# Ledger of designs, part 11: VH-VL binders against q9p5m9

Target 1, 257 residues: q9p5m9
Amino acid sequence: MAKVTGLPEFEDLHTKRKWMLNHMAAAFRMFGRNGYNEGTAGHVTVRDPIDENTFWINPLEVPFSLMKPSDLVHINSDGEIIGGSKMKYNTSGFAIHYEMHKVRPEVICVCHVHSIYGKAFSALGKPLDMLNTDCCVFYNNHGIYFDMDDVISMPEEGRRTAKGLADYKAVLVQNHGIMTVGTTVDEAAYLLSLMERSCQIQLLIDSATKVGERKHVHPTRAKAIRENADNPVGLYTAQQPNFLYEVACSNGELEII
Below, E stands for the ipSAE of ESMFold2; O stands for the ipSAE of OpenDDE; V2 stands for 0.75 times the mean of E and O plus 0.25 times the DockQ between their complexes.

## First folded at step 2 (VH-VL)

Design N4 (framework fv_mosunetuzumab; at its last look DockQ between E and O 0.01; V2 from the best seeds 0.00; counts 0 for: pae E 14.8 > 2, off the site)
Fold by ESMFold2, look of step 2:
Structure N4 (fold): chain C 257 residues (1-257), chain A 124 residues (1-124), chain B 112 residues (1-112)
Amino acid sequence: as target 1 above (257 residues)
Amino acid sequence: EVQLVQSGAEVKKPGASVKVSCKASGYTFTSYYIHWVRQAPGQGLEWIGWINPNSGGTKYNEKFKGRATLTADTSTSTAYLELSSLRSEDTAVYYCARSPYGRAWSTLGYFDYWGQGTLVTVSS
Amino acid sequence: DIVMTQSPDSLAVSLGERATINCKSSQSVLYSSNNKNYLAWYQQKPGQPPKLLIYWASTRESGVPDRFSGSGSGTDFTLTISSLQAEDVAVYYCQQYYSTPTFGQGTKVEIK
């Protein structure tokens, strides 16, 4: 079993790009294995380590579970394909994600999926309650983008989503799903799966309120947990079991750089 | 300082049209809706419609559909109301107002900043 | 359209005393998804545009004195001026923004 003890360092930015693309593909495979796929919905953007004003995104027609680094599409800030696989991609999704990358230059990765529990919970228009210690990373660290029942441009939709995200790590997009951000692909992907599980757990608890009263993590404790858990190296490390599993299942299509 | 500055008073004959401007400053013009509301002398307030300056999308009160046209010019941060086929009952003060629609659930929102108003008088 | 009805049409209140204005909507303006009442209050002095006082039924706009407060939910709302000042003489409007904006007829507040 390969040992990944922390964030790797690279002297060569082309090697760093290869590393990021392998981790991006692995994140998609994890999403597919977990059932977060929904037709052609869902997209991840990753800021390029060589030209930081350009981005990588998934193609529309490749299943999450079969994603390879070579399938990923390289695009500039105007949405023009400049490299990678040259396949079609979700231009509306990029327009939305780009607004987040613009206002938060430190954000390397933006993840968005139409997963079941995230979609279900997002329809309630309320934040997660701190019902267990794992979700406390989201304490005062996730927002809500409220649905606007009007036709607006994709840049405006992106800017409104970014306002709901604020300086947090996650946003619930009303009637739509979950969006997470990170300084690594692994950070954002781990937070996405954690938010999805947190939505599931809360929905289960809320459906069981006749059985017993809900117990919350006290706000003082939730704050302390968040301050410890909202740690990019720790969140990267927490994702490594998922990454290693997907590499092992990939028949050599993914590699550890 | 958020400010909406409207064009000056207009006197028109029945059947003519009028175009009122509303120049915005002190905020990101494309991040808020611009609404138009009128008030006949001594009367209450009546909503005309909104425009999203970013997309050009519009919605009109059905009473004014076909006569009112809302436009916006993002290069000058200016919104416009054009009202055609004027009648004497269109005599009113016309206000533009900003809606924080992008920060609240609802197509229409509340109006946190108002222009100074433009009196349009329609008479023979 | 949601009809907004204010009462009274006019009231006279002594300086320093409480003024209350009621507003009733023809249907609920409470949106269950976010649990917010889509109701605003405006003050309009002669020759001036309306000025926002209250939104979300009870939230004061920046710069509005704390003597102004809003309350109510669903279809019934109240604007209260806890201690009327001379500068509060105006017409007050309620407005719903749950759907196509509509305004109440206005309530004229005067010093008696």
Scores: ipSAE 0.000, ipTM 0.422, lowest interface PAE 14.8, mean pLDDT 87
Fold by OpenDDE, look of step 2:
Structure N4 (fold): chain C 257 residues (1-257), chain A 124 residues (1-124), chain B 112 residues (1-112)
Amino acid sequence: as target 1 above (257 residues)
Amino acid sequence: EVQLVQSGAEVKKPGASVKVSCKASGYTFTSYYIHWVRQAPGQGLEWIGWINPNSGGTKYNEKFKGRATLTADTSTSTAYLELSSLRSEDTAVYYCARSPYGRAWSTLGYFDYWGQGTLVTVSS
Amino acid sequence: DIVMTQSPDSLAVSLGERATINCKSSQSVLYSSNNKNYLAWYQQKPGQPPKLLIYWASTRESGVPDRFSGSGSGTDFTLTISSLQAEDVAVYYCQQYYSTPTFGQGTKVEIK
């Protein structure tokens, strides 16, 4: 296996695309491994490196754990399939994600799943507390979308979700789940898994409050940790063990580019 | 050619507010973050914050939180810094600047293009 | 915040001679994952904004004369002017962008 040396640079964008799609597929396999599957719910969008007005998204039919680069669907900004596997995808999901991509052009990847602890914690309608050092990347760096009372269009839901996300790396959608963003698939995917675990940890701690009081990471320390941890290369690197694991288990379906 | 052109010098009383503009040209305005940096007379450089002109998202130096407001008008490709509750210590040249890595890497970045600066003088 | 400290505060160098400015960060600005130093150098002349000279510690910005060079890694960095010219009289700043941007206090370079 190739050693992790940071964000790779590519001389040609087709190779970069291939790289991105392999990491995208690996991210889904990780999500599957972590038990984030919920029927056909959950999706990841990635801005294409060649035509930046187009995106890649996962198909409805493929379980997360079985995702291959060749399964991914290439779509334009109107949601038309223009390449890839040409399988059906979640059009509502894309409509929501597209709004986020529009308002944050630096975002390459948007991840959303209906995972257990994200759904559970999001039902509380509150932000995460800084209860450990790992979650401090989210210190004043995650939002909440509360306005789920109205029946609204998917684009409007996207706009509202984007507003909740602001310029943060994650947003808790009330009664829905987690959404994360990144400049790489790996960044977004790592943050999603971290957010899920953070939700789990907090729910455990909150359930144990009769045993003892919660202790928070001091805000000064939390801020310092965030400032150090919230960088694209570091977050990308943090995902690489997961990526390499999926590659190793893929029987050649995933490759290191 | 990338250019950042700022508004003219301002003289304000303590407690007042000032709004400085930065008009961008020569590139896609909504694709890059605009940073603001100030420099007191004879002093060094101090980062104030950044704005994403597309989303309107902002991040501030904690020192200026609550007093600094960054905005952007995409129709005119103009970024604005408003600083309220002015003090004598706020007397400085204020710069807008662009970071070439705002989209791909970090919003923090280094600054390849700068405005010419706007002198804000706060005096009683 | 990462504190940047330059040395010396001022430097007088004869025309055609080498000028060396040092910059030290309170913590490393080298990202091991990509082996890049998040460090830039600027030149500022009176009445003008800072001008980017070097980024990633050693990459020269387009249009910058080759007499300017950046070196160093981790916490210790150096800007070198191999042969000082009259037009090089200015204040020079280092800046890290590993985290929230911070600048050195500046080094004034003058002709001896």
Scores: ipSAE 0.008, ipTM 0.497, lowest interface PAE 11.4, mean pLDDT 92
ESMFold2 (binder alone), look of step 2: mean pLDDT 92; pTM 0.945

Design N5 (framework fv_danvilostomig_arm2; at its last look DockQ between E and O 0.01; V2 from the best seeds 0.00; counts 0 for: pae E 15.9 > 2, SAP .515 > .496, off the site)
Fold by ESMFold2, look of step 2:
Structure N5 (fold): chain C 257 residues (1-257), chain A 120 residues (1-120), chain B 109 residues (1-109)
Amino acid sequence: as target 1 above (257 residues)
Amino acid sequence: EVQLVESGGGLVQPGGSLRLSCTASGFSLSRYYMSWVRQAPGKGLEYIGYIYYSGSTAYASWANGRFTISKDNTKNTVDLQMNSLRAEDTAVYYCARHLRWLGSYYFDYWGQGTLVTVSS
Amino acid sequence: ALVMTQSPSSLSASVGDRVTITCQASQGISNYLAWYQQKPGKVPKLLIYAASTLQSGVPSRFSGSGYGTDFTLTISSLQPEDVATYYCQQYNSYPPWYTFGGGTKVEIK
C-alpha cells in the first residue's frame, strides 16, 4: 500500500484538472459509502484550475457511490454547461455555492450533503460543543444558517449562507445539513465527514445524560487544538486514506495522478 | 419592526445595585443572542457581555463577577444585573441584537439606551 | 489583550470630499471587522461587516476594505447626513469578548 503523499504541485494545469476531478469523484464515493447521500440531494462544487470563473459539479442522477470523473459537469458562473458531462445538475445548489465561491476566492471546494446526523443536529439550531479533541477543529470555526422568516431567491439564500459561513470552514444549514469549504477537495471532504461524526457524537452524548454529565474540552485547549488542526496541508493529508481506499475499490475508474 | 427598549436606569450610589431591562419586539429572543454595550459620557463604546439564545453567557473580563445577564423568553426581555457599582460605571447602557448568524458578534439593532449615574 | 486603534480621532471635510478612516488591530483578525455609525444624539447603526460587506440600506458611497490588521472605511462623497462618530469593532474571538475602536468623529467644515 502506498505511503500517503503530501499536497502535489503541477506544472500543467490540465494535469491538475485531472487530479482534481479524480479527487472530487473519490469524495463522492466516500460520501456514498458513509451514507451521506439522499436521493438527488447533496452537491459539491469545485473551482476549475484552468478557468477560475468556472466550476465543476456532480450530475443530479449519478449515485454518489458510482461517481466517475467523466460524470462531472463543467459550468460557467451563469450556470451554463460548457464541458464535461452534459447531464442535468442541481441549479439551485449551484446558485447557493456560487455565492460562497464569489465572496471567498480562495475557496476551491464547497461540499454540502443531507447526511443523517448533520440534518438531525442542524434542526437544534445550536453550535457543536467541544466534547472531544477531534471536534476542536470547529472551535470558533463553524457557524449556523437559519432564516424561516420569508421566501427568497436562491442567490439571496446563498448570500445569507455565506454570511453564516463567514471566514469559517463549516456551517450548519438549519433543517438541511452540513456545508464545508476547503482549498482542496480533500480538505472540504474531510471536514464534512469530521463534522458529521462530531454531530453524531454530540447527539449520542446528549441522549446519554442519565449516564453521566457532559465534560467539555476547555476553551483555551480547544483554541490551541483548532490552531494546530485547521491547516490545509494537514487536512488534505488526513483525507488521503479515504481517497486511496476509494481508488482501490474503483476497479480502475479512479486514478492517482 | 424590530425594536429594543432599555429601562431601569437612574441615579445610584457607589456600592449599590441596579437591574436594567431590555424589552424586545418584532422578533423572538429564542432565535437570537443579545449583548449589552455601554458608553460613558463623551467616550467610546465598551462591550459588557452577551447571552446566547440557549441562555449561556460570556462577559468581558472587567465585568466578570459584578454584572450578570439573564433573559425571559416569555416576556421577550434581556436583563443586566449590576452590583458593586462604581463611579466609572456611569454610562448609557445599550442592549443590541446580534446578526442572525451564529458566531457573528456584530450588532444589527440597538436600543435607545438607558442612563446609569453612579455618584455620592 | 487585542486593541483596536482608529485614526484620525477626528476630522473635518467639505461636502463632496472623499474621506478615509483607518482601524488597526494589534493582532490579526482576518476579516472579522464591523463598522458602525453613531450620529449625534442617536444610537449606533451597523454600516459594514466582514470588513467590506455593506449592511442592507446603507448608501453605496460607504465602502470598507482590509484584512488582517489594517482596515479602512471610505466615504466616496461626504454628505451632510454623514456627520457622525464612526467605530470599528472586531469579532474574531469567542470568550473573552470583542472590542471597539476609540471612534473617529467626522464633521463638515
Scores: ipSAE 0.000, ipTM 0.394, lowest interface PAE 15.9, mean pLDDT 85
Fold by OpenDDE, look of step 2:
Structure N5 (fold): chain C 257 residues (1-257), chain A 120 residues (1-120), chain B 109 residues (1-109)
Amino acid sequence: as target 1 above (257 residues)
Amino acid sequence: EVQLVESGGGLVQPGGSLRLSCTASGFSLSRYYMSWVRQAPGKGLEYIGYIYYSGSTAYASWANGRFTISKDNTKNTVDLQMNSLRAEDTAVYYCARHLRWLGSYYFDYWGQGTLVTVSS
Amino acid sequence: ALVMTQSPSSLSASVGDRVTITCQASQGISNYLAWYQQKPGKVPKLLIYAASTLQSGVPSRFSGSGYGTDFTLTISSLQPEDVATYYCQQYNSYPPWYTFGGGTKVEIK
């Protein structure tokens, strides 16, 4: 059962799957609401709780804002559709995400979007500065992938992206956008939105340097904030207002499990 | 090391039958799709068919009903049974392993081939 | 049935020349295309898969491009060891099936 605080426990893995799919769909609706939809770009992969060698992914042709659990596609590690809506999905996206799932087995969810400020900031090829307390969850906890100029296979791109991600919760893909990971869909989705807003804030601050000097959160404080904020339960909890908002607006298409 | 070795080729009369075998080593046939491809002398590559992990098969329209692919996972062999052979079936026959990624298939390993000559 | 039309059937070029081989599918096949090199008396060797991904160990002078129906194999600088017949191959995923092009024989002047 979904809770505002704490991670829910399930007696049945099928129920857990249903829970995950509803939160996955809600995440997309949030992404859509925030304007992250860019054509058929952007995707979320979730490791299935029953068969951990299989994954769920969003279809190509469903707008983020309209995503339903029934739209999601169930695929095996070879990319074959084995259940769900059986709609077409972004095979290149899965190829990249699969490599990340392989090197980070604890990762349940990988999120990637082509959002405006993520794309803009990633073009600078530098990490985020700690310019506010909210972004400090990323203090020494996000990476950068620089190798977008090469013509490479999708699996290789996945491997390089994973290398940039390292053990962190997020990676800025140069000239491309944001990727985040989590042990829950909610964790990954919250971090993605937070990263996007952090990019936006920094771009605003950087553009305002003529009127004021940037002030950084002290490294000691930033570290302390990250250590406190970067936990699965807290980050899951942080996403719940967004989840509940989407449920309320879904006209019954999303449900609290 | 991955290796594929075809056997069973030779001279056969028109209307005759022949069974080719491909022995795989370095990997298990239970984990890979396998194909048969042939090449007539001085001609291009022609696809015959393939066999799944489970043993399910698919054939070219021209081969269907006359050619049969089977495998033995215990022996790690894949076979091609050819019936009602014709002069135009004269070719080098190759077995090839499929490399699979996200539903895409290409051949990463080939046997050296075995020559089948159909002549009276 | 899906048909792969490869052109030209043969070509002769000088060492160092840029060589281009084309393959056209009778229907859209996305990027489901591979290129093979077959030297005389040898088995085919995979060069490129997924239309543009270079197989490990293949020289960088080889490249592939295309999507949908029109595909191209390019040798940026032809070398003597590149003398061979080249084949394109389409593959579709569901259900899997394969079709080879007619081949292009590449020779050195």
Scores: ipSAE 0.000, ipTM 0.487, lowest interface PAE 14.5, mean pLDDT 91
ESMFold2 (binder alone), look of step 2: mean pLDDT 88; pTM 0.878

Design N6 (framework fv_imsidolimab; at its last look DockQ between E and O 0.01; V2 from the best seeds 0.00; counts 0 for: pae E 15.3 > 2, off the site)
Fold by ESMFold2, look of step 2:
Structure N6 (fold): chain C 257 residues (1-257), chain A 126 residues (1-126), chain B 112 residues (1-112)
Amino acid sequence: as target 1 above (257 residues)
Amino acid sequence: QVQLVQSGAEVKKPGASVKVSCKASGYTFTSYYMNWVRQAPRQGLEWMGMINPSGGSTRLNQKFKDRVTMTRDTSTSTVYMELSSLRSEDTAVYYCARGTLYYSGWESGYYYFDYWGQGTLVTVSS
Amino acid sequence: DIVMTQTPLSLSVTPGQPASISCRSSQSLLHSDGKTYFYWYLHKPGQPPQLLIYEVSNRFSGVPDRFSGSGSGTDFTLKISRVEAEDVGVYYCMQSIQLPYTFGGGTKVEIK
């Protein structure tokens, strides 16, 4: 495999788009391999590097584990398909994701899945406890969206989700799962898998309380860990083993750009 | 056939309360929000709020928030709107209206009133 | 609150002639999901309000094809190609893009 030495830089934005789409497809394959798929649920939006007012999203009918760059759908801010595969996509998911992109223009990628442990934990209406050092990237860095039992417009749904996300990297979406954001596809995707694992670990610890007392990472240490771990280059780098694995398993359908 | 049948006209004094009922038939009662809209004499339509029959949660227009209570009875497929501390300007015809969807999280849906009750005249006078 | 402004306030029309009603919103009703949360209702004398048009241009079940809606963003129009006696009443536009839901002030249509 070619050595990857950090976040790449591109002069040619068409090459940057190809790079982005390969990483987007790989993120979906990793999600599928990890079992984060559920029917047609779950979606990722990525801001286009050439026309930053437009976005890429997964089609409804392609399995996560089989996603190719050529399957991805290019849409404008009004939700009109302007390029890519031209397949149907989740318009409600885009409407919600767009509110995050709109209020936080630095966000390149928004990820959301209906993964098992994220769904389970999201039903508890509380944030993660800092029960291991890996989850400390989320210390004072994740929020909760409460999906209330009322009828509201899609823009209001998105704005409420954005309030729960605030300036953080993640939000637990009540009864649905996990949403993460990043300045790269890889950053958001890595954070998604990390949040899912954090939910799993906390649920396991909470079910085992008769074995021993819970030990929290001390808040001072949790803060220090978050300050070091929450950086875009580091999170991009942390995703690269997953990216390279999915490329290797893709039978040439994914490429390293 | 979807039908919404409201209780009859009422005459009240200022400071009293009124409770208007709306009985639904012809559809699954708990699957749709119920809205209340009023029309004062020679005035337009004004949205007052809505109730989710599944669970009973409400969203109210801030103008009425402290004076309106909305409830439901799933066993009779009936919603109620109670307006307290009545004033003469509360004289109006009150309508219940069915909304398109009762759940909106991560779903695309239509947010409009497709069926309306016949209206209930409430007159507030000394 | 989103303000919905209708013009004209009233309209007297000869039977068989066309009619046109305008509604303007104080902000765009077009969302990034591609939907425009805009509606027309008719309130006939002695009857509850009835939905005519949903999402700008879609006729509700049982609404005659002489009714048509158009517009985008903040400006919307309801047209009646040939006004009939049964079309008499007050027409209201409505938005549902955000709470509180709001209606226009109404346009009374009557026959000369």
Scores: ipSAE 0.000, ipTM 0.400, lowest interface PAE 15.3, mean pLDDT 86
Fold by OpenDDE, look of step 2:
Structure N6 (fold): chain C 257 residues (1-257), chain A 126 residues (1-126), chain B 112 residues (1-112)
Amino acid sequence: as target 1 above (257 residues)
Amino acid sequence: QVQLVQSGAEVKKPGASVKVSCKASGYTFTSYYMNWVRQAPRQGLEWMGMINPSGGSTRLNQKFKDRVTMTRDTSTSTVYMELSSLRSEDTAVYYCARGTLYYSGWESGYYYFDYWGQGTLVTVSS
Amino acid sequence: DIVMTQTPLSLSVTPGQPASISCRSSQSLLHSDGKTYFYWYLHKPGQPPQLLIYEVSNRFSGVPDRFSGSGSGTDFTLKISRVEAEDVGVYYCMQSIQLPYTFGGGTKVEIK
């Protein structure tokens, strides 16, 4: 569990925006570093701190590993580009995320990637088992979207995904991948990477069942861990090593605000 | 019609805490920030802080960051402001004021206070 | 903090005559979105403060047209074309471009 250090406070919302965009770009770079790239798939949306009716989203053509704050696209609730890099973005992706933002107004960031283990595990159509203490943040705190058989509109897919997400911090979209949410970019991004690793770990354990029996974290303990770990400040703090790493490797393209 | 109705006057001793309530009606409670502003005798208006629609986040004037707690209850459409470690200088009329619209759908922020409570006098005296 | 300075401190006006109040900010209140986050409030005796003007020159709902706001950047003015008895109170300017939100010291308007 990460030590709680607090969230930064900003007197200037422009500075806050800059802070958010740098952390958003860093999150993508982390995703890239972790191998979450899959063509143009994968999106992060962030509610703007100045105009909360608008959002930031990643452009289609920028590799995750190369993402800069200046590459991010500013869009309104109708999906119109209103600022930022004004590059093309995945409108379908936004349509899905927008529905999640609508249902969960407290959510600032929605992360979605087509990572290897998230895709693999999601194909099983089952929740994660509590097989280690790290994943217990997801104990009764992640959902599943099962119904991918219908040809539906993107907004409807968003609504269904949001329904699967419920009040949780993550949702496994069957045959699709992982989505996470947070009150900060860092929270959502950390949870996404943690979910990915959790999927990987479980697949490894499940594949090794011939050599041993799976042991679960006791539900009482899992619940206690979740209650302690699922806090915005702690989860933000947990992402900071990753953020700082990306900053250090960015050659000045990312800033510590 | 938008209405903000605050709790009654309070008399407190130094070192005590006071919790003022503001009940909102006539609009979508969960769509607006709520602010607290106070006015000490013979002084102007002073912004204390604001709380977001969900109640999960506050932005406080640094002057009060260690003594003020803001909360809101969606079920009762009520916002609370608690000020601890009261001192004589905290004697003032405290107002709740509706702030910016959250997620209006098409317009940028409304960073003003368009509706105010009637005020709550808090007197701190030995 | 952004300092808001109002002048004059008080104003006594004959009914039907015009009044003018100035407010200066220590830094520009023009936002990158093109809006100026500057506002006028009136605090009438025995009542809560009420919004008069938002974003420099826009009258809030129910505000009479005798009230007008103007200005840009750091200098702003509230004008009352014909002061009425109901206009008595303390007027405050406010900025909300930066936290903490700050008010001017107020201008007391009285009737002669």
Scores: ipSAE 0.000, ipTM 0.480, lowest interface PAE 13.3, mean pLDDT 91
ESMFold2 (binder alone), look of step 2: mean pLDDT 90; pTM 0.921

